# VHH binders against UPF0764 protein C16orf89 homolog: the designs that were tried, part 26

Target 1, 326 residues: UPF0764 protein C16orf89 homolog, of Danio rerio (Zebrafish) (Brachydanio rerio) (a7mcs3)
Amino acid sequence: DVIDNILMSLSKGITYFDMQGSNINLDGVVGYIILQAQLREATRTWPHSDFLSLSQRAAAISMLKRLSKSLSTAASTLQETDPKYFKEFEPILDSSFWSLPGEWSSTDPSLVYTSVRAMECYDEHMSDKCMTFLLGTWKDNGTPCIVTKTCRDTMTQFGCPHYSLSHQLLYFMIGTMKGCSKMLKGDLRLSRVNITVGHYKRIFCSNMMKSNQDIFKNSLTGQMQDIFIENILLCGLVGFSDFYKLDWLQSILTWQDQEAGCFGKEEDISHIFEEFLDAPHKRVKRREKTLTDGCSSHMTGVAVSALGGFLNFYLSEQDITKRPII
Below, E stands for the ipSAE of ESMFold2; O stands for the ipSAE of OpenDDE; V2 stands for 0.75 times the mean of E and O plus 0.25 times the DockQ between their complexes.

## First folded at step 19 (VHH; framework vhh_sonelokimab_d1)

Design E24 (from D21 with I62L; at its last look DockQ between E and O 0.80; V2 from the best seeds 0.85)
Fold by ESMFold2, look of step 19:
Structure E24 (fold): chain B 326 residues (1-326), chain A 123 residues (1-123)
Amino acid sequence: as target 1 above (326 residues)
Amino acid sequence: DVQLVESGGGLVQPGGSLRLSCAASGFTFSSYAVGWFRQAPGKEREFIGAISGSGDSTFYALSEKGRFTISRDNSKNTLYLQMNSLRPEDTAVYYCAKATGWPFYDESSYDYWGQGTLVTVSS
C-alpha cells in the first residue's frame, strides 16, 4: 500500500528530527513545517473509515503530535543559534503560512524554454533579500510586499536552471501566500506581454518538470537528487499533480537512510569537493549544513515535505483500488 | 511537411469583427504552442498572442488587450484569432506560427510560419 510506505518513511524522518532537530538549519526546519501543514490537512480530511484507513490516520495523528512538539524546540534553537536568519524568515516557520492546493492541474510541455543557461542566474543572497522584501522582514517592522525593480527583473527572468528556477517559483509562492499577488502582477508587465502570476507558476513548473525528467533519465546522484526533490515539493504545493509519479516516489524512498531516517548521506566527499573545484563561476549557493552523521539538512527537509505532498495526493484518490502497490 | 495556412482575411469596416483561422498539418498540433503575428506595411512584424499546446494558457501583447481572443481546437488542428473593435491601424498581414518553446513573444521561438492573410480595415 503506497500510503503505508509513505507513512513509514515519514515516521523515520520525524524520528530523525526528534533526535537532530536542534542541529538542523532553517532551510531544513521549513521542510518539517510544511510537513506539519500537510499532516494537519491529511488527518482533518482522511477520506475513509474502514479498519486500514483508521489505523493509517491514527499513525498520522501520532506523527503530527510528535512533530509539533519537536518543531517548537527546533524553532527556539534557531532563534538562539541563527537569530538574524530566523528573524528574516520567521513568518514561513509557521505551518499556517503554507497554503495547500485545493485543485490539481498539470504542467504543459509547450512552455519549456527554448534555451536554458548553463549557470545559475543569481546567488542565495539575492534570493533571500528579495523574499524578505515580500515578507516585510528586510528591517524591523518593515513594509511587506515590496517588489523592487532588481527583484522583479531577477525573479521573472526566463531560462534560469536548477535552483535559480526553483527559487523563482518559491518567490511567487511566498508572495502569493503573504497576500502580495496584486503587487506581483502589477510589476510583472515589463515584457510588454500580459503575464499573470498563474502564468509564471505554470511556466516555471513546466520547466521544473522538464528538468526532473532529464535528471530521472540520467539517474544522477548527489546534488541532482536534492533539486529533483525540491522541484516535486514546490510544484506539488502549487497543485501540479503530474509531479506525483509513482516511480519518482519509489526513488525518493530508496534514497532515505534506513537507520538514521535522513537524506543526503550517499553524497561522497570527492563529489562535493569536485563540485567546489569545478564551479568557478556564479551559481546559487545554498545554506547547507552537513550534520555530524553526514546527513543533508536541506535534502532531508525537502524530502519529508515532498513525501507529505505525495501523501495528500494519494489520499485525494477516492478509489482505493487506484492506489499503487510498491 | 509542416504546413500552416491562414484564412479569413479580408476587408472590414472600423469597429467590425473578423475571425482568422490557421489550419495546421505535418506535426502533432497539441504538443506545440502556436501564435499570431502581424506586419503592417513598412513596420516590423509584431507579436499579437499565443496559446499553449494544451490550450490552458493564453498570452497577449499588451497593445491588443481585450480586443483579440486566441483559441485552438486540437481535434481539428486549427488555431483561431477572433478580432473585435477593429481599427484602421489593425490593417496588416496576419501570420500564424508554430513555437518550439517559451518565450512565445520572441520570433526566435518559432520554426514554421504561414504565408499570411491580409486584413484591411477601412472606412
Scores: ipSAE 0.826, ipTM 0.939, lowest interface PAE 0.5, mean pLDDT 88
Fold by OpenDDE, look of step 19:
Structure E24 (fold): chain B 326 residues (1-326), chain A 123 residues (1-123)
Amino acid sequence: as target 1 above (326 residues)
Amino acid sequence: DVQLVESGGGLVQPGGSLRLSCAASGFTFSSYAVGWFRQAPGKEREFIGAISGSGDSTFYALSEKGRFTISRDNSKNTLYLQMNSLRPEDTAVYYCAKATGWPFYDESSYDYWGQGTLVTVSS
């Protein structure tokens, strides 16, 4: 069934991490941290106790143990090899930081932008900086939940495409998880709308849904795969269940290298990023790391965590007979 | 053809309440957000609020928060505006409009408008 297929893929992904975890960049490791949280939740709340379900649960428990060990090693390595970036994002390298959805909702097509910008709204450095302000890691012992005017304006800007859109959502997610919800404000002009954090999340995910739909209809290659999966990961984590489409899952599973267990192996992700992003709004490949085997750290991390989301979504179905067979 | 028809306007005393309706036709009502605007004599048209296609998300101008409530009945293809604690400055022609997408506070996001209904708040 679909659970078995997901578990099989995750097992391969974790095996890959066991071998290459020390070489994976921080972005990739974050993906595996999210997966750790997802697996903990899955194993804790496994809904069925039939023989097959118990076997699946046991497999997930085993994966979690392996992953936990590898994550410790990977984190230590990151601390040594990239101490500055590690310090900035250390708080999100804890599985307990990441909240999983308790209930599901759907995106709203009526919230799709009237127009979308052709270029990214900002580079990754900008979004990282804003996130460090929320985390309090912008300096040693920094005050958390700081929202500068620049960060507010940038992270609430509408019409942003691709990674600038996904990082806007991530910004709000991090803010929420850090307990900064009261500080997350949008436009305060009287002529404008009182937009809540929930509204922002719904607006962003609705547009990410549209993006994914368009991507899926066209070409799913290289960077498009990466963005596609990232959207699923983030919006799924927020609790939008309509991202967990079976045909999307099937496609993602085909993108995994069946021998190595990684993603993005046959694509030069760096070239793809350069193709879709124009200066000065180019996403800086800050820490993108293509491993010696050709795999993408980022795409691998994003993919396994997205699959972890699929796992929890399908496990949330109380009627096991409704699980799809793929 | 897309059509929006407002109703419910009239004369009301200060402190009073009115409920406006907008009947929509010619498009799949539940697939689109719809919004309310108003224009007072000699003033620019201003955004009041809007509601998403599903009705799950409502948005209001900051100036109108708390006094006005927007709702919709997709089974009747109708948009509503409940106005409470009305003031003389609320005197205006009220318009409903069909949004093409976000952002709802921008008039350029709307492609069809009703003819409007006059609301007069006077003692």
Scores: ipSAE 0.905, ipTM 0.965, lowest interface PAE 0.4, mean pLDDT 92
ESMFold2 (binder alone), look of step 19: mean pLDDT 86; pTM 0.875

## First folded at step 20 (VHH; framework vhh_sonelokimab_d1)

Design F21 (from D21 with P103R; at its last look DockQ between E and O 0.01; V2 from the best seeds 0.00; counts 0 for: pae O 8.8 > 2, placed apart)
Fold by OpenDDE, look of step 20:
Structure F21 (fold): chain B 326 residues (1-326), chain A 123 residues (1-123)
Amino acid sequence: as target 1 above (326 residues)
Amino acid sequence: DVQLVESGGGLVQPGGSLRLSCAASGFTFSSYAVGWFRQAPGKEREFIGAISGSGDSTFYAISEKGRFTISRDNSKNTLYLQMNSLRPEDTAVYYCAKATGWRFYDESSYDYWGQGTLVTVSS
């Protein structure tokens, strides 16, 4: 059934992490941290007690144990190799930081933008900075839940595509999980007065849904696969169940390297660059001496986490007979 | 219209240094990451490095680390590439490009390119 296929894929992904965890960048590790949270929830709330279900749960428990060990090592490595970036995002490297959805909802096609920018609205450095203000890690012992006008305006901008869109959502997710209650305070725009954080999340995910639908209809490049999966991860985590489509799951599963267990291996590895300590949100690949398998740290992380989301979604169905077979 | 114009190329001896410039116009320069690429004769275009819109983040190809430095002056809408310890194998046409995404090493993440400037390293 679908649970078996997801668990099999996750097992491979975790095996990969066991071997390459120390070489995976912070973004990838965040994905595995989210997976840890997802697996904890799944194992805690496993809905069925038949023989098959007990076996599946046992497998998930084993995976969780392995993953927990590997995450400890990976986090230590990140702390040593990129202490600045580690410090900035340390709070989200705890599985307890991440909340899972308690209820499901669907996106709203009426919230899709009439026009979308062709280019990203901002770079990753901008989003990172804004996130550190929320986390309180913008300086040592910084005040959390700070929202600057620049961050507010940037993260509420409509029409943003791709990663700028997903990071707008992530920004609000982080704020919510951190317990920031006044993220929209100070917004003087009349057109935005009644818009809540929840509404922004719905707007963003609705547009991410459109994006994914368009991507799925077209040939998927490595980059498109990455953003496609990221959208599923984030919007699914927010609680939009319509991202957990079976055909999407099937496609994602085919993107996994069946030998290594990673994702993004088909990407051109000819352009390898080293991570600089002062550069936030490292999406760089390392040359053959480091991470020689050509896998994408980020895509691998978001993929396994997205799959963890699929797992919890399908486990939320109380009627086991309704689980799809793939 | 978006324009990128490289300059500063020329002939240099091995071990020499050269600074390339890229003048940008037609867009809000500080809002976008920009990158450097090069293409040698008969070879594929290769990534050198990129710099974020704010200039606070830089990314380099491992092969160029320590020899090449990318910087920008947003007040002048100009991107720079400082090249030191040049080698014959650095001979190429050098391009600056405007990023459209966050995968700076990927050519597909760039939508506008300059015409390029030729750098020849020869004794």
Scores: ipSAE 0.013, ipTM 0.268, lowest interface PAE 8.8, mean pLDDT 90
Fold by ESMFold2, look of step 20:
Structure F21 (fold): chain B 326 residues (1-326), chain A 123 residues (1-123)
Amino acid sequence: as target 1 above (326 residues)
Amino acid sequence: DVQLVESGGGLVQPGGSLRLSCAASGFTFSSYAVGWFRQAPGKEREFIGAISGSGDSTFYAISEKGRFTISRDNSKNTLYLQMNSLRPEDTAVYYCAKATGWRFYDESSYDYWGQGTLVTVSS
């Protein structure tokens, strides 16, 4: 049963958070916040009432309760250990910030870039700064929904790879969830083409889908696993259900450490990748925390929230009232 | 061979409507974005709009201000342009074109063009 497999994996991930949540950085905790939103929605809308479905729902309710308690502790710890970053991103540390999709759609291969830049277009510090302008946390009592020229140019440029691309989508997601959609509209200057927030999201996710298809076909190791999962998490949250593929789910499930319940415990092969890759293809510096047990905070966070997306998707597939009318 | 054939052009009064069609053959129509352009005599070719391969995303030049609607029927390999509230300045030869890549707004990203269909808007 696909639902049972997802629930077992999430239970292990939540147990990991019970034990290690105070050691997980903000980026990892956001993943568990998103999972909290996903479990809250799943338990509220569980589609069936037979004994097995009620048992699954009860397990999800129990997991939600445990997760909510652990999140309170983790949030307090983040406030103490990284108060500036906490203050800047506090709004996204609330599960009510994260909107879940009401309907499913698909990406469009005709929107895939014909060439992708060799290097990341910007670093994580730039994207974080631009997000604080959307959130209104760039200073005490800051005005939200500020879109500077630099941020607009950065977040709307096309052809960006990997984490630049996924964070462009995340920027538009945060802007939408904060209510900044009117400030995010744009046009392509030379051709004077209208381009909506929805256009940006579909263009970015169509390219994230192409990236995942290439990664899955060629090699799924270390750093590739992290971006692969992040793309599923983000585009699934937007509502692109073609990311919820069974063989992709099964791969994610195999990457979980069965004892610890975390992700990212593989040998560090980024050193080896650097030897084989051109310098222009190197990963942009990322904010990452390797925990004492060798787990990745970021990969664990994106994995549990991606799995929460799979849960909601497969539950919605059991609910025929949400299927298209033939 | 790749072919694009426009039809539906003609003479129309200001304020009228016209529907152009573009029949495509010789390629997998649903795999490519397709677009509409127009060219008045002595002027540069002007982008009107484009539609993604699936048909789920449509993009329009800001200048048309919602008077034109692009659609496609992938089962018939046909692209459409519905033009409403036509004005004399809409008089031009209208071309459909197949995009080679995602830069659907840049005419250099289109590799195959129709022969065009003349639309004349006059009182």
Scores: ipSAE 0.434, ipTM 0.804, lowest interface PAE 3.2, mean pLDDT 86
ESMFold2 (binder alone), look of step 20: mean pLDDT 84; pTM 0.856

Design F22 (from D21 with I62V S63Y; at its last look DockQ between E and O 0.77; V2 from the best seeds 0.85)
Fold by ESMFold2, look of step 20:
Structure F22 (fold): chain B 326 residues (1-326), chain A 123 residues (1-123)
Amino acid sequence: as target 1 above (326 residues)
Amino acid sequence: DVQLVESGGGLVQPGGSLRLSCAASGFTFSSYAVGWFRQAPGKEREFIGAISGSGDSTFYAVYEKGRFTISRDNSKNTLYLQMNSLRPEDTAVYYCAKATGWPFYDESSYDYWGQGTLVTVSS
């Protein structure tokens, strides 16, 4: 049952957060915030009332309760650990900030770029700065929805790869969720074409889909797993349901560390190497250390929130069976 | 192999309407965006608008100000341009073209072009 598999994986991810939430950075915590929003919506709108569905819903309610308690602790820790970053991004650390899709759409392969740059177009510092202008956190009591020329040019340029591309989408998502009426409209390139926020989202997600299709064919690099999952998270959250593919879900589930419940742990490579070297006690010591410090905060965060998106999508795909009233 | 054939051009009075068609063959029509361009006498060819392969996204040049509507019928492999409230400055040869990808407003994104159909707006 696909719902049961998703719920079991999410339970492991929430248990990891219970144990390691104070060590997870802001980017990872945002993933759990989005999961909180997704679980709240799923439990509110669960489509069936048969015994299996009631059991699944009860598990989701239990997970939502556990997650909510752990998130309050993690937020306090972030404020102490990284107060500047916390202040700048505090608005997105609230599950009510994140809107969930009301209807499903599909990407369009004809919107794929004619050429893609080999290198990222900009760094995280630029991206974060532009987002603080949208959020109004660029200074104390700052005006929200500020779009500078530099940010407009950066966030509307086409042909960006990987994280530059995903963060361009995130920029427009944050702008939409914040209610920024002065979001960039149109593109003043050679042809002076009207390009709406909806157009940008579909163009970016059509290219994120192409990127994921290429990554999936070449699933040989662990670091590409992080961006693969991030693309599913973000474009699924916008409403592009063609990202919710069963074989993609099944792959993501295999990437979870079954003992720790996190993602991005490189124990698989070291385990294979240690098995060849016949060093089993070394393997046990490394598992204990990597359980504590070896997981990717970012990959774990995007994975649990992507899985939350899969949950909501597959719940929406199930038929509701009506029973006669006695 | 790939062919694009415009039709529907002609002489029309100011204020009139005209619908252009572009029949496509030699490629999977629904997989590619298609666009309309025009070239007025003595001017460079300019982008009018384009429609994505699925038909779900349409893009228009700012200058047309809502007078033109682009549509496609993937079952007939045909692209359309409905032009209303025509003006003498709309006199041009109108071209349809097949895009290879985004951005649709760059001519370099198009690999095949029709031969064009002349639209003349005059009394």
Scores: ipSAE 0.840, ipTM 0.944, lowest interface PAE 0.5, mean pLDDT 86
Fold by OpenDDE, look of step 20:
Structure F22 (fold): chain B 326 residues (1-326), chain A 123 residues (1-123)
Amino acid sequence: as target 1 above (326 residues)
Amino acid sequence: DVQLVESGGGLVQPGGSLRLSCAASGFTFSSYAVGWFRQAPGKEREFIGAISGSGDSTFYAVYEKGRFTISRDNSKNTLYLQMNSLRPEDTAVYYCAKATGWPFYDESSYDYWGQGTLVTVSS
């Protein structure tokens, strides 16, 4: 049963977090926060009341309890070890911040870019800054939902690849969840064509789908695994169900260290990211953290949260007989 | 061979309505976005709107102000343009085109065009 396999993987991931949570960076912790939200929703709306279903629900409840405790500790540690970054992103370290999809849709291949840039459009510092403007954390007691010209132009440009693409989506997700209603104000294209935030999300996820398809067919290196999973996490959260492919799930499950329960152990993903980005847009190792056991904080957090998405997707199927056996 | 054939053009009075059709062939229709453009005499061709392959996403030029509706029937390989509240300035040759991808508002994103159908709005 696919649910059992997901729960088993999540259990391992949470066990890892119980042990290493205080060493996980903010990005990784965000992943586990999203998982917390997903598990809350799953347990609240768990379908079916047969013996197996009840057992699965009970397991999920237990996991949620464990995770909640570990998250409290991890958050406290982050506040102490990286107070600046913690303050900037504190609002998204609350599971209630994260909205889960109420309905499912599919991406549209016709929305794929005619051309894609060879290099990342911007670095993580730029995207972080723009997100703090939305969150209101760009300064103490800052006004939220601020959209600067630079942020608008950067986050709305088309043809961006890889993490610049995924962070564009995350930017719009955060704006939506924060309740920002004027994210596209000042966009000159709107004077000519009516493009909505919903359109941007669909365009981005359609291109992320293309990217994942290409990655899945060609090569699944450590870096590619990370972005592959990140795309599933984000676009799944937006509500695109076609990211929750069974063969993708199977692959992700094989990437987990079966003993430690973490992800990204084979490669230093931080170094790979630096090589991939253009020199001016190289990531600073400030947030990237490879743990002493070789695991990636980022990939581990992204992976468990993506798996939480898979869980909710398969639970949404009303006919239990259609649930895959893997 | 890819082919797009517009129909439904003609003479209409101001305030009137007209529905254009574009019959597509030679490609998997539902896999591609299709769009409408128009060119008035002495003016450059301009984007009207486009619809994604699935039909779930539509994009419109702002100037149409909600007067135009684009739809498609993938079972019939047909694109439609419903035009309401027509004005003399809407007089133009209307073209349907096949998009290769996003962005749909850029002519360079299109690889095949129909021959066009003339719409004349006059009292």
Scores: ipSAE 0.910, ipTM 0.966, lowest interface PAE 0.4, mean pLDDT 92
ESMFold2 (binder alone), look of step 20: mean pLDDT 88; pTM 0.894

Design F23 (from D21 with I62V S63E; at its last read DockQ between E and O 0.86; V2 from the best seeds 0.88)
Fold by OpenDDE, fold request of step 26:
Structure F23 (fold): chain B 326 residues (1-326), chain A 123 residues (1-123)
Amino acid sequence: as target 1 above (326 residues)
Amino acid sequence: DVQLVESGGGLVQPGGSLRLSCAASGFTFSSYAVGWFRQAPGKEREFIGAISGSGDSTFYAVEEKGRFTISRDNSKNTLYLQMNSLRPEDTAVYYCAKATGWPFYDESSYDYWGQGTLVTVSS
């Protein structure tokens, strides 16, 4: 069934992480951290006690154990190899930081933007900086939940595409998880409308849904796979269940290197950023994205965590007979 | 053809309440957000609020101060505006409109408008 397929894929992904975890960048590691949280939840709330279900749960428990060990090693390595960036995002490298959805909702097509910018609104450095202000890691012993005017205006701007859109959502997610919800809203003087944090998340994910639908209608080239999966990861994590489409899952599973267990092999993710960002906002290579084996750290992390989301979604169905067969 | 028809306007005393309706036709109502605007004499049209296609998301202008409630019945293709604690300043022609997408607070996001219904608040 679908659970077995997901577990099989995750097992491969975790095996890859066990072997290459020390070479995976912080972004990739964050994906595996999220997966750790997802697996913990899955194993804790695993439905049904039939033989198959027990076997699946046991497999997930084993995976969690393996992953936990590998994450410890990977985190230590990051601390040594990239101490500055590690310190900036250390708070999100704890699985307990990540809240999983307790309830499911759906996006709303009517919230799709009337117009979308052709290029990214900002680069990853901008969003990272804003996230560090929320986390309080912008300096040693920094005050958390700081929102500068630039961060407020940028992270609440509508019409942003691709990664700038997904990172807006991530910004709101991190802010929410950190307890900064009261500070995240846009400047009311601009819109003069009461837009809640929930509204922002729904708006962003509704547009991410549209984006994914458009991507999926087209031949999912390697360059668009990463953002496609990232959207699923983030919006699914927020609790939008309509991202967990079976046909999307099937496609994602085919993107995994069946031997190595990684994603984005032989793909150059840097081309994605070059295509979508203006010269001033071109992504600066801070960390290794592509490993020596050709795999993408970011895509691998995003993919396994997205799959973890699929796992929890399908496990939330109490009727096992409703589980799809792939 | 897309049509939006407002009703329910009239004369009310200050402090009174009024419920406006907007009947929609010619499009899949539940697939689109719809909003309320008003225009007072000699003033610019202003956004009151809007509701998403599903009805799960409602947006209000800050100035509404909780006096106005927007709802919709997708089974009836109808948009509603409940107005409470009305003031003379609320005197205006009220319009419903069909949104093409976000943002709902921008008039340019709307492609079809009703004829409007007059609300007069006076003692």
Scores: ipSAE 0.920, ipTM 0.970, lowest interface PAE 0.4, mean pLDDT 93
Fold by ESMFold2, last read:
Structure F23 (fold): chain B 326 residues (1-326), chain A 123 residues (1-123)
Amino acid sequence: as target 1 above (326 residues)
Amino acid sequence: DVQLVESGGGLVQPGGSLRLSCAASGFTFSSYAVGWFRQAPGKEREFIGAISGSGDSTFYAVEEKGRFTISRDNSKNTLYLQMNSLRPEDTAVYYCAKATGWPFYDESSYDYWGQGTLVTVSS
């Protein structure tokens, strides 16, 4: 009954958003925007084979209606509290911006980097700036699909870890969804190899898969949970269904605060250590907001959208044409 | 022990076609990307193309412009290079190699190499 477990978790996450959505930053709200897109697709394509399926679909429809109302309020609040960031990223605050995969594919372990840098390749301000050039929001009435030499070199370099890597993929996803695919290529004079957008996405996600496998095997604690979920969200949204592993899902479900419905709530020891954290190692993720209840806006957002991806994947696996017959 | 053995080289007239094979042994072939390189007389070895372990991704040097096709048969542990519209500048020793990871166009990504097979494009 994996569908019921996902729906229960999403219901709690949506209830959290009902109560705290006006305090969640833009990065967190985007996660709920993506969930909105995922619930619309799920309810449109839900198999209606029996009473249980009808009950599950009805719950998803109810959640979609609640979420849509809360999102309208949250978007208005973001416009008031962070108007510059809102204007720069307003296009991605629409669920119709986010394309959902039509077919599933798999990553390839042979595409894993021969070496990976120990430190993040760039910070979130560089990443955000490059995305505004794609979106056309870098100035009033800006031209979209601008790829500067700096952004090209930054976003197509190989060997980046963690958030640098995931944001390289996100850059390509946003560029693709905005219609900028022809501009997304590396410096051919350096490599002398034509690397397509599809190649980049598979290379990045194959490395994000390797990273998640290492995280899951070695240690699945606080700091690494956020990037672990983000990798699932992004690569699943591209269509790499090998990220939708049952044991990974079960781990994510255990991380949810059962009373609040959020993610990233810290232990007492973690609160003490975070007072001593230096800003430099957090710059890729500077837009994080820890709410007064201890919840992480970013982790909550990536978790609900990753779970929406799991929902759509397992619904597609319930297609009768894919089940074995005698 | 890892071995890569190229075959299929020889003399071909300009405009002709040739298919090279690379027989692999001593490792799990489907787990690794494999690539083709060539070295013309007096020149450094250059990347032609590579194919990922699953076979789902192929990469080519832009110089080919669709004349060469790389494929693999994981059930036969064999890598192939189909070369069409051959030109005298394609004369070289052709090598197959086993990659350790990305990027496939960098020779330092490869740990084992075949002995090479000579391709001569001449009248």
Scores: ipSAE 0.863, ipTM 0.950, lowest interface PAE 0.4, mean pLDDT 88
ESMFold2, look of step 20: ipSAE 0.828; ipTM 0.940
ESMFold2 (binder alone), look of step 20: mean pLDDT 87; pTM 0.881
OpenDDE, look of step 20: ipSAE 0.912; ipTM 0.968
ESMFold2, look of step 21: ipSAE 0.841; ipTM 0.943
ESMFold2 (binder alone), look of step 21: mean pLDDT 87; pTM 0.884
OpenDDE, look of step 21: ipSAE 0.912; ipTM 0.968
ESMFold2, look of step 23: ipSAE 0.830; ipTM 0.940
ESMFold2 (binder alone), look of step 23: mean pLDDT 87; pTM 0.881
OpenDDE, look of step 23: ipSAE 0.908; ipTM 0.967
ESMFold2, fold request of step 26: ipSAE 0.853, 0.842, 0.833; ipTM 0.947, 0.945, 0.936
ESMFold2 (binder alone), fold request of step 26: mean pLDDT 87, 87, 87; pTM 0.878, 0.877, 0.878
OpenDDE, fold request of step 26: ipSAE 0.913, 0.910; ipTM 0.968, 0.965
ESMFold2, last read: ipSAE 0.837, 0.843; ipTM 0.942, 0.943
ESMFold2 (binder alone), last read: mean pLDDT 87, 87, 87; pTM 0.878, 0.878, 0.876
OpenDDE, last read: ipSAE 0.919, 0.915, 0.912; ipTM 0.970, 0.968, 0.968

